# VHH binders against MKRN2 opposite strand protein (MKRN2OS), part 8

Target 1, 223 residues: MKRN2 opposite strand protein (MKRN2OS), of Homo sapiens (Human) (h3bpm6)
Amino acid sequence: MHCAEAGKALIKFNHCEKYIYSFSVPQCCPLCQQDLGSRKLEDAPVSIANPFTNGHQEKCSFLLRPTQGTFLREYDGRSDLHVGITNTNGVVYNYSAHGVQRDGEGWEESISIPLLQPNMYGMMEQWDKYLEDFSTSGAWLPHRYEDNHHNCYSYALTFINCVLMAEGRQQLDKGEFTEKYVVPRTRLASKFITLYRAIREHGFYVTDCPQQQAQPPEGGGLC
Below, E stands for the ipSAE of ESMFold2; O stands for the ipSAE of OpenDDE; V2 stands for 0.75 times the mean of E and O plus 0.25 times the DockQ between their complexes.

## First folded at step 1 (VHH)

Design e08 (framework vhh_7b2m_4; at its last look DockQ between E and O 0.06; V2 from the best seeds 0.00; counts 0 for: pae E 21.5 > 2, placed apart)
Fold by ESMFold2, look of step 2:
Structure e08 (fold): chain B 223 residues (1-223), chain A 118 residues (1-118)
Amino acid sequence: as target 1 above (223 residues)
Amino acid sequence: EVQLVESGGGLVQAGGSLRLSCAASGFIFSEYAVGWYRQAPGKQRVVVASITSGGSTKYSNSVKGRFTISRDNAKNTVYLQMNSLKPEDTAVYYCAARFGSSWEYDYWGQGTQVTVSS
């Protein structure tokens, strides 16, 4: 469907000494075939939170999306990821070989990292100007784009570090930002994608407990 | 890079109390939920209590009213206060951390033994 940004609700419930994951509580247990509708489950089903959000509804945030396609439909866990920074109106500033783009669409299924706390209202007032001024400098012209050292990720991180310095905070290098802020979120996304696709294809997914850990995204390139 | 270290276990008489601590490092603690699990000899590891990054708590039926989980984000530590201990509480207690509202835990401690004598 044309508005397929939100997937079905995903739940976990306990039956037959296992955790069972599905889109809804089925009429019969998929393992033992006992009718679940004749009596309610002993423990209430638990909702599984969707790690993706509409990036155009996020303010002052670092966003990740696949360079090609979407996370739930096409992403293979190893393909490049593209990144950008939202302004206060949900416009996504992102740098590529075509220069800085200001996207009003295309980021509806994104991983989001909020960059400012709500108590920093003064920075929110200046955010759009800082981001625009940063983006119009000669440093981000199309011909300066380079896959390894001057790309979408370095653009976003350089802006973040400019904001941190203006706030009197310690600068973050790429390794620190990636390991502490990005990897936990991409690991969770990878686990969710695997789970969602398994349920879509087979109707359910089961674990013995403890629950299986999702793979961290190892080869997600940036830009 | 990541460590979870339990402490505070030991031998205690039935009816007594213990407080377990789980000290965390190597991740942004305030973004993680933490749970306590226990494993009795010959039994499966089961959840005891959990606390979300926002401070909301949940307890298993077997410990509700006797155990209290809490967290101190300034010290990167989660506590489990265990009161009115029973011999059936004897187990190795593990802390575990998960990112945000994830349904699976990413990191586990090595465990601390709690033994409750009659």
Scores: ipSAE 0.305, ipTM 0.680, lowest interface PAE 3.6, mean pLDDT 84
Fold by ESMFold2-Fast, scan of step 1:
Structure e08 (fold): chain B 223 residues (1-223), chain A 118 residues (1-118)
Amino acid sequence: as target 1 above (223 residues)
Amino acid sequence: EVQLVESGGGLVQAGGSLRLSCAASGFIFSEYAVGWYRQAPGKQRVVVASITSGGSTKYSNSVKGRFTISRDNAKNTVYLQMNSLKPEDTAVYYCAARFGSSWEYDYWGQGTQVTVSS
């Protein structure tokens, strides 16, 4: 996607008793063709925040990205997500069949989960060293990689639990972390991708549905 | 499993007060915005008040100045303090939660009845 288009936010506005989603308020309503410049909308348009961030600018965070392509362009909602942990210098640490990778690029469109609380000042200062030492401990060698139990997710979660223990907090298992931290964000991301692609293809997306009930998360494995 | 459980409803006389509670479980409550909705018999469900994860509040014009929404993240609970109740406030009250930046509610409670007699 061209850089100029990549920065466009979604907006929601009301017209024709519908919610209409677009990149900007059009000159005419796509449903009734009425000029929106001469008549004021009932309410001001609402900006919909992009759920994706540049992971290389997120410090001390858990990141998710598709294994191939980007969320907005190629992700199909079913393929596996790859996960990593950021340091304070724009590097994303992640574990694959090739061992621990230290990526300076490739995570520009990621879901981000901040891992440090504001009161964890001491941890921030030692984060990069702690992450590097964890990553070189010998547990995360290429030959130890295994899709089900020793993968990018178990690497990231084990590090998160090391941080939690160092801060005197309870460890989380995979189900707990996934359901409480990952699922709400991937559900939000899925909804956003649906809106974004519809707007890219048709110029707008329309709905009259009330607030939706929670849906089970749809997607592939996390590693 | 995710649950929202409303409590505190009941029968009160006009001019009285009630405090509704919504207890949340199964998610990181502090990351969610919570809204109170109400539905009177034969009418559509309408928003009453909402509170963001950051604590910012909004009220419908019909309850502004009479109702106060608040949250206690340590107890995973949101409250609706209802003062100066009117017969027109009679409805089933529902709490609903949405992940902080979502534009749709993810979870809904089963509701609690509030009846205001003249």
Scores: ipSAE 0.451, ipTM 0.745, lowest interface PAE 2.5, mean pLDDT 86
Fold by OpenDDE, look of step 9:
Structure e08 (fold): chain B 223 residues (1-223), chain A 118 residues (1-118)
Amino acid sequence: as target 1 above (223 residues)
Amino acid sequence: EVQLVESGGGLVQAGGSLRLSCAASGFIFSEYAVGWYRQAPGKQRVVVASITSGGSTKYSNSVKGRFTISRDNAKNTVYLQMNSLKPEDTAVYYCAARFGSSWEYDYWGQGTQVTVSS
């Protein structure tokens, strides 16, 4: 049982007029048992990137992880997500009922949203100081924690909006940020989890080829 | 709110050209693969062309060599240049977007009518 390490990509390949998803290219097609060794370039497998990253390797990013367990193993799609902000060294700042925490571990399987553009060197140089100064504010003391209004998400979003303001950019409300940056990634993650789990259970996952529906039958040219 | 708005459709004679545009809003356009679909009357919706976030393009056999898909991330817009149009190209054309390496399209436009007269 090839324990696909949580960080590995999936593969998609065409055979039997189907898309077949697996952890690796099998020697034989799981549908027809034909040898897959002599593949045409048109049938080259496609890598499906893992949407999860090690959060501690993602600098200056917004991170999401399950409050309990991991996305690939235990997450049921409804459980609460915990959010954090990484500094330039991979330390994850996050806010809970215990106050602001600085995690050096625990975010190894996370959804990541980069908060800085690659050309924002000035902000990157000040990022750690800004994040620390923000986090030491009396606004984020443990006794001020509220599940609905003053929580891990509001902490992260408030910091993001401070950064946007400092850059002369428009601030984002919770809805805007969520819809624009979070929802697309969580949707992709959900699909990936579904594929991953199906492959783990059955060894492969099969879907119809969307393009085959689009190919009109080659009209047999009556020569 | 996520929106895909198609434009540029209309009536054209056989052999003519059209350029469709799809303006995207409400999501990170640059991270999405985008595609054009069409649906002729009484037929299923079929893929015409697609372009990944990285710029890789694919075309259906029926439009290969005649249609060109392109994108402008700065404008959050995807284009479909349609040349040498045929009556068989008559359909409602839809823009669609999928995030990253997803196999399904997540967002759809309302479509734009393309009619090619003989």
Scores: ipSAE 0.012, ipTM 0.225, lowest interface PAE 8.7, mean pLDDT 88
ESMFold2 (binder alone), look of step 2: mean pLDDT 84; pTM 0.849
OpenDDE, look of step 2: ipSAE 0.000; ipTM 0.218
ESMFold2, look of step 9: ipSAE 0.000; ipTM 0.086
ESMFold2 (binder alone), look of step 9: mean pLDDT 84; pTM 0.847

Design e09 (framework vhh_7b2m_4)
Fold by ESMFold2-Fast, scan of step 1:
Structure e09 (fold): chain B 223 residues (1-223), chain A 120 residues (1-120)
Amino acid sequence: as target 1 above (223 residues)
Amino acid sequence: EVQLVESGGGLVQAGGSLRLSCAASGFIFSEYAVGWYRQAPGKQRVVVASITSGGSTKYSNSVKGRFTISRDNAKNTVYLQMNSLKPEDTAVYYCAADLYTGYFDEYDYWGQGTQVTVSS
C-alpha cells in the first residue's frame, strides 16, 4: 500500500501573468499552449509545503486526523477531528470509547504540533514514562468517555497542561489551545486540500498574480 | 531587528512598588501576546503574567492581586506594575513575545532581563 505522502508534491509557477499550481511543471502552458521545456520560466517554480506529515515519525507531538478517511481524499472540512499524543517510538496515544489506544499505524497523514523544543532533553528522556503513567490513570477508562467534556481532546490537553506545569509555563484551556495552535494549521490545511483536489481533478489550478504598483500621476513630483 | 528591551528594575524595600517596562520593535506588537517571566538564582525561569492581543490577562498564583500587567499598543510597550513587593519576588525579570514559529508555545524573542531586588 502507498502512504498518503507519496503523491503530495505541489508547485507554483508564473506564466501568462498568472500563478499556475500543479504537481510538476507541465511541458506546455495550460493557458497559452507554449512549450515550457525549450525556454526557461521567468521565475523559478516555488514548492508549496505539505501541511500533513506521518504522525508516527513525529516525536512528542500533538496530532490531528479525520475520524474517518484522510485529509486529502475524504475530509469534508466539517466532521470532527480525532487527536492524539506521540511518544518517542512512533506510537500515538489517543482516547476513545474503548479507552486509551496505543496506535502503531493509522496516523500517516496528520497535522502535527511539536510539544517540546529540540533542546529539552530532560523532558524528552522522561516523556514516554510520563505519557504511559498518565494514560494508565483511572480517569481514562472506557466508561469515563463522554463526547463533550471527557474525550480525545480533553485527554490530550490535560497531558499537555501537565507538561506545561512541569516546565513552569501557563496552562491553556481548550479555547486558548484551539485558537492559538490548531486553527492556523487547519486553515492552512484547508487551503492545501482545495488546491490538491483541484489539481487532481483538472491537472492544474490558476490564480491572478498580484497587481503591479500603480504608476504615479504624470504631472506629479516631489515639489 | 526584532528586539525586546526591559527597564525599571532596581532595589526596593519590602512593601514597596516598581513598574517594569518592555519596549518592543521589529514585529506588529498589537497582534501578539506578550508576557513577563522571572528567574531567581539557582531556580528555573517561571511565568509571572501574560496579556493577549485583545487585553485578556493571566497571573501566577504567587503575584495575583499584587501585580498588574498592561500594554500600550501605540507605544509598542508592555508594563508590569508590582505592588506590595516581598523578598521572594527577587529575581531577574524577562519580557517575552509569543511569536508563532511552528512550535508549541515557543517564544522567538526574549529580552536580556532586568534585576529586581527586594530587601527586608
Scores: ipSAE 0.000, ipTM 0.171, lowest interface PAE 11.8, mean pLDDT 80

Design e10 (framework vhh_7b2m_4)
Fold by ESMFold2-Fast, scan of step 1:
Structure e10 (fold): chain B 223 residues (1-223), chain A 121 residues (1-121)
Amino acid sequence: as target 1 above (223 residues)
Amino acid sequence: EVQLVESGGGLVQAGGSLRLSCAASGFIFSEYAVGWYRQAPGKQRVVVASITSGGSTKYSNSVKGRFTISRDNAKNTVYLQMNSLKPEDTAVYYCAAEIYVTSDSYEYDYWGQGTQVTVSS
């Protein structure tokens, strides 16, 4: 079965002095029932990109997914997120109590953070070997796994810091990396999930305030 | 987290010009769309101009031809050049950033504290 909702963007359009979110422009306005096909909208609809990507198609990236289920269907905002690092061949390297896993599937709905900057071209050519060597060092065997300080996140962050150091850049601690790169994306994801579920349930979502600052669900624990 | 700081506001005569700057401290600023909003006393905050990560720009009808938005990703800064200022342009101007790209209205993730622009007749 194909994933009918994978890669699906939301649209936002203006009608009845409201912002209306949906999967596509409906035949009639859900608020006033006016035919939208016979009369053009005041402004063109805006496409809001899905913040989730197929992680197996992302190269040299840090990925996040829920430990259980998918972001759009089951994620509750509090369950632990599992993280991994992609190689150039669609494999997601991730660390658990079972050691380093090399997944060819399961990350089809992920938040992706690219790890290579334009000036890091040379690193991409050595990426797969560097990641494999790092992952087989013995530091990441099953018996070394520890929920608080030696987990999927510390595995990924340690590798990221190795890359930063190799490129002459300053290392980041967990708080720095989380605040700068993870929080903005999980916040966006939380807003998108809220809109998506409302549209899935009701067919549309309405707002009238561009400064509406809905508090996003907290992501809970990272693995 | 991305922190935004506006500067360049002040008092100017009608017909004058001001250049506002919005400086960000985050390394991933280049991935964000940035907008300028303004809020006059007793009124709601409204969009003035926006620029996507790719450089596409949008302007409200009230400022088209007078205001120009631009970005310098190397300096993590977005600018709003305001020409031919009118008394009705008097407002607190806010910078806002989000990772989402939208064309006519944004729901922003980060907001600055605002900078006052006063245009006297």
Scores: ipSAE 0.000, ipTM 0.163, lowest interface PAE 12.8, mean pLDDT 79

Design e11 (framework vhh_7b2m_4)
Fold by ESMFold2-Fast, scan of step 1:
Structure e11 (fold): chain B 223 residues (1-223), chain A 119 residues (1-119)
Amino acid sequence: as target 1 above (223 residues)
Amino acid sequence: EVQLVESGGGLVQAGGSLRLSCAASGFIFSEYAVGWYRQAPGKQRVVVASITSGGSTKYSNSVKGRFTISRDNAKNTVYLQMNSLKPEDTAVYYCATRGPSYLWESDYWGQGTQVTVSS
């Protein structure tokens, strides 16, 4: 039962000149064993939001999930992600070698990118019709599937561009969409997975609390 | 209506300091990441520093160790403390939301504030 874990935030607090990450503030410091309730913390604990959501509860959204298992438990950080588009009734439309699938389950732990603003009622009212009409066209039949050029990602992006064109907006190519919307979320998710798994294994995770913290360069690689 | 207003720019001598402020209104500021960008004449607008809703910071290599970004969610304001200023730092400085929440949501941009470093 991993679905119930998808909504859990992490807690970060300061003690022993360290940043300590856990699922909840413990009664005693895991490093020095002192009672945290009787000793006032220098700073209030901070909640770290879970980057994953139940995709079946996200309306009119672009979703990413691992092809096997869940992000928090099984994802290896390397395998390709599967993508889909939600309608207004909890169904995830996605394209595979078996054609367009309409999933009522399986996306309970997903990265979500909302595609509509809350005030776009006109588009939201037409969304399910547009998505179904798009998905039943001859372009997305099983025999047209190709791993590199006609896949789940090109299906989703082509639909997004149809919506953008209908609203008089500029289309996005794969690189533009990936860089602007996908990469920031997968980067955040990767960091969260690392913290989550360490806390699951050890009960907590510790980092140094230096005078000036320097984050590693995003594209540089220092390992 | 969403609005970002920069202030604190001006003329300063090389080696000096300035503190820029970006006041936000019309949205739930604490939920947004915010960045500082700059644009020199004839150049593209480039990111200088950014801060997430949770307070995590990133800096461009050209300003690392000299500039510090911070936020005050109670005042809906983000700051850029600029120390050891160089003539190469001369530009119009913009604040913007970073990482749109929606496909249609462009980064919200301020009008910019001029920073000129002499000598």
Scores: ipSAE 0.082, ipTM 0.408, lowest interface PAE 3.7, mean pLDDT 83

Design e12 (framework vhh_7b2m_4)
Fold by ESMFold2-Fast, scan of step 1:
Structure e12 (fold): chain B 223 residues (1-223), chain A 120 residues (1-120)
Amino acid sequence: as target 1 above (223 residues)
Amino acid sequence: EVQLVESGGGLVQAGGSLRLSCAASGFIFSEYAVGWYRQAPGKQRVVVASITSGGSTKYSNSVKGRFTISRDNAKNTVYLQMNSLKPEDTAVYYCAAQPLYGEDFTYDYWGQGTQVTVSS
C-alpha cells in the first residue's frame, strides 16, 4: 500500500491565539493540551489548497515539476524546474537535450497553469494536432538544445505564444509570463512544501495569529 | 466584486439524491480551483470534494463513489451531485474558490452555504 498521497491534505485552525497547521484537527491542542473534541474552536478549520496536481489529468496546460522526485518529498528548493505542455489525452510534451519527449507518466505531482479559456472551444479541438505539428518542427531537435535560450522553458513559451497569436492575443516574453504566472505559484508551492514537511515530521506547524478582528471577508472594511 | 452563491440544498430521505450548484461571479472562474466543504452542527468545516481549473477531481473518503463534483466554465458554475445520501451527510454545504497564484494558504472566497438535511 503506497500512502504517498495520503499526507497531502492540510488544514489550518485557530487555538491559543495561534494558527495551527495539521493534517487533521488533533484530539488535544499541541500548545495548551486542552481537549479540542469537547471545546469550541474560535473558527471552523479551513482547508489549505494543494498547489500540486496530477499533470497527466490536466488538459492543455503548462506544467512545472522537479527534475528528480516530487515537490513535497524530494525537491530541495534549489534545483531547476522542468516544464512541459499537456495535450488532451494525458501526454506531457517537454523539451530536453534528447529532443521533444512525450511522457505518459512522471508528472503526477506538478504545478499546473491552464492555457485555454472556455470560449476557446475551436482551439481545444485542434490542440493535439497543433502541439504535435509544433513539436515535430526542426527547431526542437536534440542538437538545438541550449541551457539559456533554447530549453524546456523556451519550447513551452514559444508554443504558448503561438496559441496566443492564433487567438489574436498579445504575446508574452519570458519575464512577463514568469512574473505573472510562474513566480506566484512557485512561491505558494514553496510555502506549502515547508508546511507539509513540518507537519509530516512533527505532526503540526504553528505560526503567529494576529489579534485582528477583521478575518472574514465582510469585516475588513472601514475603521 | 467576487461572489459565490450555493443553491440546491433541501430535505431528502436517506438513499435520495440532491444536486448542489455554486454560481460564481466577479473573477475569471476558469482560473480558479473550487471546492465543496460541509459543516455539521457543532463540528468542524471539512473538505468534501474539489476540482482544479483543469478539471482534476479529489474526494474525501466518506463520499467517494457517492458524490461527483463537476464544473461548467461557460456558466461559471460548480456542481456537486450527491447520491445515496445518509443521515450523516446532514450539514451546511459551502463552496470556496482560491486563485492558484494567490499568496493566501486558505480558500480566498467563500459562499454563504446551503443546508442539506437527510432524514432517516
Scores: ipSAE 0.000, ipTM 0.176, lowest interface PAE 12.1, mean pLDDT 79

Design e13 (framework vhh_7b2m_4)
Fold by ESMFold2-Fast, scan of step 1:
Structure e13 (fold): chain B 223 residues (1-223), chain A 120 residues (1-120)
Amino acid sequence: as target 1 above (223 residues)
Amino acid sequence: EVQLVESGGGLVQAGGSLRLSCAASGFIFSEYAVGWYRQAPGKQRVVVASITSGGSTKYSNSVKGRFTISRDNAKNTVYLQMNSLKPEDTAVYYCAAKYSPLRGYEDDYWGQGTQVTVSS
């Protein structure tokens, strides 16, 4: 049930002057063991959205996944990420040493960067044709693959820049695209993975409530 | 899904102050740049202030020295402190987060806006 795991959110709630992270509000506080109810939770629990989606259900998007396994279970934070571009029919186009692959599965737990706005109907209608035409060019044959400069990332970014040019927009270099769109999402993913694995291992994760540090010495108040 | 909700707008006299809040939900936690935009009737929507994930700020010349943008990443909230308000500051104020490369200089996630009216 990979698809079900990819969509699972975490929750954060306040109790015992702590932030407690879990998959759901437990019947008893893991710190003080008191039964939880509306009287004991003054603030509503906050949902922390899962940064991973099923890439096969994301249209016209740039996707990232680990080359081996899934983000939540196997990714070590250091291994290479593989990237691809989705069409409108759940196929992930990606470039490897075997040429352009068209995957109908394997991207069920991905970081997704939407490339089109909902109101870009004209581009959406032509997207699959543009992607296929781009992908069948001689530039993306297996023997042209090269780890540092002609790889899955350069394939995807070159296609994005072709679309930007067709829309009369300025092209992006690797640094610009990475810093503005990729890095924020991978940072969120890293934080989520840390929380998720701690909760899986221990049932919950605890941090100090920042409001405690703001208390005046002569008085006091808590979250 | 990321949702932005603006609040704090209202009617104020020239020379007064207002503080706008933009509350984010979803996965916008501290990682995205956020801007405040405004749109007066019959005019184009224009940026007035922006703040990066690292806290670097930028202001339009029309509001520099009067408006201050700030963020509280622990609360997933971006603020716009508006001082020395003028009638020409009257507009609907929007917050927005930059999300899609194909928008170029435009933002992907927009709030619904909050009305600011400055009387003379």
Scores: ipSAE 0.014, ipTM 0.272, lowest interface PAE 8.2, mean pLDDT 80

Design e14 (framework vhh_7b2m_4)
Fold by ESMFold2-Fast, scan of step 1:
Structure e14 (fold): chain B 223 residues (1-223), chain A 120 residues (1-120)
Amino acid sequence: as target 1 above (223 residues)
Amino acid sequence: EVQLVESGGGLVQAGGSLRLSCAASGFIFSEYAVGWYRQAPGKQRVVVASITSGGSTKYSNSVKGRFTISRDNAKNTVYLQMNSLKPEDTAVYYCAVSLWDTGYEGYDYWGQGTQVTVSS
């Protein structure tokens, strides 16, 4: 039931002076087997949000996905990520060696970055036309594709800068966009994938509380 | 299963060189900072060198100019090239990956360590 679990948040809770990660709080502690329903946990469980969304349900957004497979199942951290821009009707526009593709499926597990800021009034009404007109230009024909400088990322970023310029805002270069918006999200996604795979394989994942290492041995753990 | 496996340690004469490797598995290696640490008998474990996911490096003053840390994300491996070795470099060398960040509370993953002995 991999698909049934793909959309679930992770839960972190405290027991046995440990942080325990799982898909839900179990009936019994996996470390000591005590019934967790028979006593309240000292601290409320914390939900760790799933960093992945169905990109076809995200409007006016920049999406990232692995070129092959999904983040949770197949992504190895080394393979290239493919990027696209969504319209308001669940279509993901993306650029490849085959030209601009308009995908109605395939982006169900994506990292999403919303592109419309709260003060970009009226842009949503023009978004689909603006994206289609941009994407139909001769700049994005198949034979113009080049891995280093004219690729899925440069396609998406050029469109984003067209939107920023239309709204009277400062354009971003690749390094600026990547460091500010992409890197924080891919970093969180990588950590989530590691926890998710461990929980899927073992049913739970355990870490020591940081406070335990700093404490003298006279006291119990504070986690 | 998250694993870090160190290799390349051994006995070497002062002035010699060794290359340590740390092979990582069970996680998305490219997004994590990796460090090399060492622990001499009766001493605390101390940082030697670190490398960020983007390749930025930092060295302790005791090894700067002699040691070089590098990574190969395609092979999920980090290396420590140790040149001009001194008897004071004798220690068990560990690699570690930190999962500490906002929203994730966890400890560093540590390897089993590899012994480096520098004879006079």
Scores: ipSAE 0.000, ipTM 0.149, lowest interface PAE 15.3, mean pLDDT 79

